# Designs tried in a protein design chat: VHH binders against UDP-N-acetylenolpyruvoylglucosamine reductase (murB). Part 2

Target 1, 297 residues: UDP-N-acetylenolpyruvoylglucosamine reductase (murB), of Aquifex aeolicus (o66805)
Amino acid sequence: MLFLKNVPLQNLTTIKIGGRVSFYAEPSDLKEISLCIDFSKSRDIPLFVLGNGSNTIFGDVRGLVVNLKNLKGFKVKEIKGKFFVEAFSGTPLKDLIRFSVKENVKSFYKLLGFPASVGGAVSMNAGAFGVEISDFLKEVYFVDWEGKLQKAKRDELNFSYRKSPFPKLGIVFKVVFEFERSKENILPKYEKIRRIRKEKQPINLPTSGSTFKNPEGNFAGKLLEKAGLKGFRLKNVGFSEKHANFLVNYGGGTFSEVVDLINIAKERVYENFGIVLEEEVKLIESSGSDGWKVLGA

## First folded at step 9 (VHH; from p2 with S50Y)

Design q3
Fold by ESMFold2, look of step 10:
Structure q3 (fold): chain B 297 residues (1-297), chain A 119 residues (1-119)
Amino acid sequence: as target 1 above (297 residues)
Amino acid sequence: EVQLVESGGGVVQPGGSLRLSCAASGFTFSKYGMSWVRQAPGKGPEWVSYISGSGGKTNYADSVKGRFTISRDNSKNTLYLQMNSLRPEDTALYYCARDEGYVYGPDYSSQGTLVTVSS
């Protein structure tokens, strides 16, 4: 494993916006993950755990980005009509979705369309259409911040709407899901949801998905639209014409433009409705002057 | 500030030779081991060779053993890579890196030096 220096981050995210990071590594096993932790701690620099970058917008980072892409693959055991799927953190979520559709698995197909890794989905508690990834979770294997492999069962972990104990507890290494076959054919429902997602996504422009969490009893996209922000553009970034809660990159967008746009949105929604929006997207930037820490924890 | 500047690349026929140089400044050169790393078009970085601070220990990737020789001149703060019997698969952007206890890949803020083996 190499530690790459001064890596541009824009092409490591779905929104294609990013500064440079001082150090970057792609560990392939537990030993290499431990080396990454040691590297960041010994240099007293921040660490960020990266999946597919589908929920992250980077500025400049004086630290280490650890990309789990080489930790991929899954295996399946079927016991008494249930599937137990053990997936490495870097496995594309779409691979598990495809498996679940092929085997007529109940409910999991509703998570289609997240361009995330398994570890990233778990670290965000990704959810759609009434389900969350944590609903299917049996246990998580993770490397704690002392470099030791740990195992936690689902009932030992606290998930909530867009909240996960990862990466605060450590780096997700692999995940065990429990799936159940559906009695009814799920393919028509899967196809319906797939069409809905295709129609609503800003397919031609890079994005990091939903910008803001839905506030209690309300919807961020509706609030943004009523505040006049659907399709609103600030230089090279803006909110999508298709879905106001999707911040998009028109080409050459910068981190500072994203921050300015988010602040405009927060100010308008607060002035119009008295509601304080909170980001769902991870905005990652650090000088590293504060020493070792886990970014996005 | 640590600064490493690669040079000596160019276009060479198969079987030819090139000598790469890496000028070092901003640190005590002889105190650190050094490596060469290369990146071929469309490929990820590949470690090529290592030399210790004193020059007494060297190591090479299997793909270059017997053809490439790493050396250093501590009085000139310069690292070298003599490349003989060049093959088309040696075509890559070549970088030097200081050994800081870890093996480093390319510094993407630096230019490197391009070696093209063709025709």
Scores: ipSAE 0.209, ipTM 0.650, lowest interface PAE 4.5, mean pLDDT 90
Fold by OpenDDE, look of step 9:
Structure q3 (fold): chain B 297 residues (1-297), chain A 119 residues (1-119)
Amino acid sequence: as target 1 above (297 residues)
Amino acid sequence: EVQLVESGGGVVQPGGSLRLSCAASGFTFSKYGMSWVRQAPGKGPEWVSYISGSGGKTNYADSVKGRFTISRDNSKNTLYLQMNSLRPEDTALYYCARDEGYVYGPDYSSQGTLVTVSS
C-alpha cells in the first residue's frame, strides 16, 4: 500500500468537487487499515474514511483520506429461507441491491439509487422510503482506533436517523445483513421507486445526494422549494431544478460555492419557516486549530 | 521545505534506455531512503524501486527487476533511475518519494517526469 501525497479529491466524489488532501491511501486488507491508523496517529493528523464519495464534499484537507474501495465483495448464505449476506465495506451498495431484487428480498430494494458503498451507507445509516440500512444489519465488523478488529451486533450499536456509531467506534470493515424473502413480488415496487427517483432526482448529473436532512415533520426539499431555491444557482453549482435538496455541479464547481449555497439555503429556510436545516452531506475541510472541520456537524 | 524535482523523462522506443533524476532539497538527503513510483495512464500508482539512505540496500518491483537500477549521489542530493530495456508498459509518470517509515506513492504536487515507450 502506498501513501499518496497531495491527492486531488475532485474525482473521488460523486459531485466531482474537491480540493487536495495531504495523504491518501487505499488499503486492501486489515493489516493495511491498521497501517493507516498508525500513520494517522504517528503524524497526529485526522483520518477520514471515504466510501464512494457520495455523501461528502471536500475542500482542501489536511490529513489522511482512506478509501476502502479495494475491500469489496460479498458472500451469501441461505438458512431456513433467510439470506445472510457478508459484505465488505467497500462493496458498492448497488451490487447488494441487485442481489436483493434478484432474490425478491423484502424492502432492501428501497435503498436503490444510493451510489454509496456498504460501509458508507452504514456509516451514514442511509435510508429511503421508510427503511434504513441499519434495519437489515445483523452485525458489524470494524477496526477500532487501536487497530484491532472488533465485532458488534446490531443491537449493540446505536443507529438513528442519518446517524451511526461510525466512525466514532472505528472503521467499518465488513457487515452481515439478514434478508428475508418477500412473500410478494417486489419488482413492481422496485420499478415504481426507480421511476420516482428518475423523475424527481437529477440522477444523471454530478450530485452528492440529499444536501440536507429532513426536519422532523417536514421535507427539506419542499422547504427549499418554497424558499425559492429550486434551480437556484451560484456560478457553477446550484440546487437542482428537479429536486431542491440536491446540489448539482454544472462543471467546475468549487467547495466555496457549495458552502455558500448551503449557507444561503439555511438562512432562507430559517427566515421563512423558522426551521434550522441540518446538512446530510459532509462538508470536509481543514481547520486551522481543530484539524478536520465538518461543517454542519 | 522538502522539495523533489523529477527529470529525465522522454519518448523512447521499446528496448531503449532512459535515466531519470530526482533533485532533492530541504532535508538531509542521505538520512532518508528514497523510492521511485510511477503511474501509468488510467492505472493506479505503482512502486518501482527503493534505495536506502546510504545506498547500501536496494529493492525493485518484479516488473522492473533486471531492467531498472536505482542509485543515488548523496553529495549531489540526487536520486537516479537507470531504465534499460524499456517496454510499452513502462509508460508512466515517474515520481520520486522520500521514505519516512512508510511507502509513499506519488506526490501530486509534483508533475513528475513522463516516460513514454512507443514504437
Scores: ipSAE 0.455, ipTM 0.781, lowest interface PAE 0.9, mean pLDDT 93

## First folded at step 11 (VHH; from p2 with N59E)

Design s5
Fold by OpenDDE, look of step 11:
Structure s5 (fold): chain B 297 residues (1-297), chain A 119 residues (1-119)
Amino acid sequence: as target 1 above (297 residues)
Amino acid sequence: EVQLVESGGGVVQPGGSLRLSCAASGFTFSKYGMSWVRQAPGKGPEWVSSISGSGGKTEYADSVKGRFTISRDNSKNTLYLQMNSLRPEDTALYYCARDEGYVYGPDYSSQGTLVTVSS
């Protein structure tokens, strides 16, 4: 495994925005993950785990970005009418969605449209249409910040709305899902969701998904729209005309533009409704307050 | 400030030879292991060769073993890569890197030196 230096991050995110990171690595096994942890600790620099980059926007980062894309693949066991799926963290979520649809699995298809990895989706507790990915988790294997492989059952882990115990506990290595086959054909429902997402979300522009979490009792998208932010553009970034809670890159967008736009949105929503919006996307930069330093956290 | 400047790249025919150089400054050169890494168009970076600070130990990727020779002149703060029997698959940007207990890949703040092997 090589530690790359001064790697541009823009192409590693779905929104196609990013500065440069000091160090970058793509571990292929547990040993190399541990090596990354040691690397970070020895230099006292933050370590950031990157999935498909679907929920992260980067500035310049003094630290180590660890991409788990080489940890991919899943295996399936059917026991007593249930599917147990063991998937590496770098596995594209779409691959599991495809499997779930093929096998007529209950409810998992609702996570369609998340361009995340399994680990990324678990870390953010991805959810849509009344389900969260943690609803399907049986157990999680993760590398703790001492570089040791750990295992936890779902009931031992605290998940909540767009929150998980990761990366606080460590780096997700692989997970086991438990699926049940639906009694009904899920294809019509799957197609319906697919259509809805196509119609309501900016699928043709680089984006990081939902910018803000939904406040209690509200929808961020509705609040943003009412505040006049739907379609609001700041230079090369803006809130989508299709969905006000989707920040999109119109080409050449920068981290600073994103931050400015987010701050404008927060201010307007607060002024209009007295609600403090909280980001769902992760903003990562050396001097940023919205990022996280995982080293020993 | 640590600086590494690669040179010696060019266009050669298959079977030809090139010698790459890496000029180092800003640190005690002899105290650090050094490596050559390369990145071919459309491919990820790969390790090519490493040499210890004293020059007493060398390592090579299987793809270049027997054809490439890594060396260093500590009196000149220079790392070398003699490339013989070049093949089209050796076409890449070549970077030198200072090792600090880890093997470093390309530094994308540098342009590296381009080696093109083509008939």
Scores: ipSAE 0.649, ipTM 0.863, lowest interface PAE 0.6, mean pLDDT 93
Fold by OpenDDE, fold request of step 16:
Structure s5 (fold): chain B 297 residues (1-297), chain A 119 residues (1-119)
Amino acid sequence: as target 1 above (297 residues)
Amino acid sequence: EVQLVESGGGVVQPGGSLRLSCAASGFTFSKYGMSWVRQAPGKGPEWVSSISGSGGKTEYADSVKGRFTISRDNSKNTLYLQMNSLRPEDTALYYCARDEGYVYGPDYSSQGTLVTVSS
């Protein structure tokens, strides 16, 4: 494994925006993950785990970005009508969705809208249409910050709305899902979700998905729309005409523009409704000697 | 400030030879191992060769073993890569890297030096 230096991150994010990171690595096994941890510690620099880059936007950052895309694949075991799926963290979630649909698995197809890796989805506790990815978790294998492989059962881990115990506990290595076959044909429901997604989300523009979390009792998209932000553009970025909670890159967008746009949105929603929007997307920038700063965190 | 500047790239026919150079400054050159890495178009970076600070130990990737020779002149703060029997698959941007207890890939703040092997 090589440690790359001064790597541009724009192509590693779905929004196609990003600065440069000091160091970058793509581990292919547990040993290499541990090596990344050692590297980070030895240099006293922060480590960030990157999945598909669907929920993160970088400025220029000092540290190590670890991409787990090489840790991919899943195994299936069927026991008494249930599927136990062991999947590496770098596995695209869409691969499991395809499996889920093929085997008529209950509810998991609802996560179709997240272009994340398994590890990424778990780390953010991806959820839609009344389900969260943590609902399907049986076990999580993760590398702790001492470089040791750990195992935890789902009931030992605290998940909440768009929150997980990761990366605080460490780096997700692989997970075990438990799936149940549906008694009903899920294909019509799956197709419906696909259609809705196509109609209501900017699928043809670079984006990081939902910009803001839904406030309690509200939808961020609705608040933004009511605040007049649907279709609002700032230079080369803006909120989608299709969905106000989707920040999109019209080409050439910058981290600075994204930050400015988000701040405008937060301010406007607060002024209009007294609600403080919280970012779902992670905005990461260097904080000098203090490490990384996650805006909105 | 540590600086590494690669040079010597060019266009050659298959079977041809090139010699790459890496000029180092900003540190005590002889105290550090050095490496060559390369990145072909559309591919990830690949380690090519390494040499110890004194030059007494060298290592090569299997893909270049027997064809490439890494060397250094500590009096000139320069790292070299003699490339013989070049093949089309050797086409890549070549970078030099200072070893610091880990294997480093390209530094993308550098332009590297382009080697093109083509008929």
Scores: ipSAE 0.746, ipTM 0.906, lowest interface PAE 0.6, mean pLDDT 94
Fold by ESMFold2, look of step 12:
Structure s5 (fold): chain B 297 residues (1-297), chain A 119 residues (1-119)
Amino acid sequence: as target 1 above (297 residues)
Amino acid sequence: EVQLVESGGGVVQPGGSLRLSCAASGFTFSKYGMSWVRQAPGKGPEWVSSISGSGGKTEYADSVKGRFTISRDNSKNTLYLQMNSLRPEDTALYYCARDEGYVYGPDYSSQGTLVTVSS
């Protein structure tokens, strides 16, 4: 495994916006993950875990980005109509969705449309249509910040709306899901959700998913739309014409433009409705308090 | 500030030779091992060769062994890679790196030096 230097991040995220990171590595096994942790500690720099980059927008970053893309694949064990699926963190979530549709698995298909890795989905507790990924978890294998492999059962882990104990506890290495075969054919419901996704979400424009969390008793997309922000464009970034809560990159968008657009949206929604929007998307740069840091300084 | 500047790339036919240089500054050159790494178009980076600080120990990737020679001149703060019997597969951007107990790949703030082997 090589430690790359001054790596541009724009093509490693779904929104295609990003500055450069000081160091970058793509570990393929447990030993290499531990080496990344040692590297981060030896230089006293933060370590950022990256899957598909589907919920993160980077500026310039002084630190180590660890991309888990080489930790891919899953194995299935079927016992009495239940599936136990052991998936590596870097496995695309869509691969598990494909499996679940093929095997008529109950409920999991509702998570289609997240362009996330399994580890990324677990680390943000991805959810849609009344389910969250944590609803299907049996256990998580992770590398703690001392470099040791740990296992936690679902009932030892605290998840909530768009909240996960990862990466605070460590780097997700692999996940065991418990799936149950449906008695009814799920394909019609799956296809209905696919149609909704195509109609309302900017499938073919670069985005980082939902920009804002839904506030209590409200929907961020509706508030943005009522504030006149559906389709609103600031230079090379904007809110989607299909769903106001999706920030999109029209080409050549910058981190600064994203920050400015988000601030405009927060100010306008507050002025119109008295509601303070909270970001769901993670904005990371090497200054102030706008990043996440897994090793203390 | 550590600075490494690669040069000596160019276009050659298969079987030809090139000599790459890496000018080092901002550190005591002789105290560090050095490496060459490369990245072919559309491919991931690949380690090529390493040399100890004194120059007494060298290592090579199997793909270049017997064709490439790494060397250094500590009086000139310069690392070299003599590339003989070049193949189309050697076409890549070449970068030098300082050994610090980890195997570094390319520094993408550097230009590197482009080697094109075409017939």
Scores: ipSAE 0.463, ipTM 0.791, lowest interface PAE 1.8, mean pLDDT 88
Fold by ESMFold2, fold request of step 16:
Structure s5 (fold): chain B 297 residues (1-297), chain A 119 residues (1-119)
Amino acid sequence: as target 1 above (297 residues)
Amino acid sequence: EVQLVESGGGVVQPGGSLRLSCAASGFTFSKYGMSWVRQAPGKGPEWVSSISGSGGKTEYADSVKGRFTISRDNSKNTLYLQMNSLRPEDTALYYCARDEGYVYGPDYSSQGTLVTVSS
């Protein structure tokens, strides 16, 4: 494994916005993950875990980005009508969705359309249509910040809406899911949800998914729309015409434009409704050795 | 400030030879091991060879063993890579790196030196 220097991140995220990171590595096994942790500690720099970059927007970063793309694949075992699926962290979530639809798995198909890796989905507790990925977890194998492999069962882990104990506990290495075969054909429900996501989400423009968490009792997209922000554009970035909670890149968007747009949205929603929006997207930037700031983990 | 400048690349036919140089400045060259790494167009980076600070220990990737020779001249602060029996698969941007306890790949703020092996 190599530690690359001064790596541009723009093409490693789904929104296609990003500066350069000081160091970058793509570990393929546990020893290499441990080496990345040692590297980060020995240089006293932050470590950021990257899957498909579907929930993160980078400025210029002094740190180490660890991309888990080489940790991919999954295995399936069926016992008494249940599936136990062991998936590496870098596995595209869509691969598990495809498996679940093929095998008529209950409920998991509702997570279709996330352009995330398994590890990324677990690390944000990805959820849609009444389910969250943590609902299907049996156990997580992770490398803690001392570089040691750990195993935690689902009941030892606290998940909540868009909140996960990862990466606080460590770097997700493998996940074991428990799936149940549905008694009824799920294909009609899958197709209905697929249609809804296609129509309401900006699949034709680069994005990092939902910009803001939904406030309790409300939807961020509706609040943004009522504040006049659906389709609102600031230079090369804006909120989608299809769903106001999706910040999109029209081409050549910058990190500073994203921050400015997010601050405009927070201010307008607070002025109009008294509600303080919180980002779901992770904004990560270091301003150099003498004034850096990291907005994510 | 540490500075590494690669040179000596060019276009050669299969079976040909090239010698790459890496001029080092901003640090005590002889105290550090050095490496060559390369990146073929459209592919990921690959470690090629390493040499200790004294020059007494060398290592090579299996893909280049017997064809490439790493060396250094500590009086000139220069690292070398002698590349013989070149193959089309050796076509890449070549970078040198200072050993800092880890195996480094390319520094993408550097230009590297381009080696093209084709008829």
Scores: ipSAE 0.422, ipTM 0.764, lowest interface PAE 1.9, mean pLDDT 89

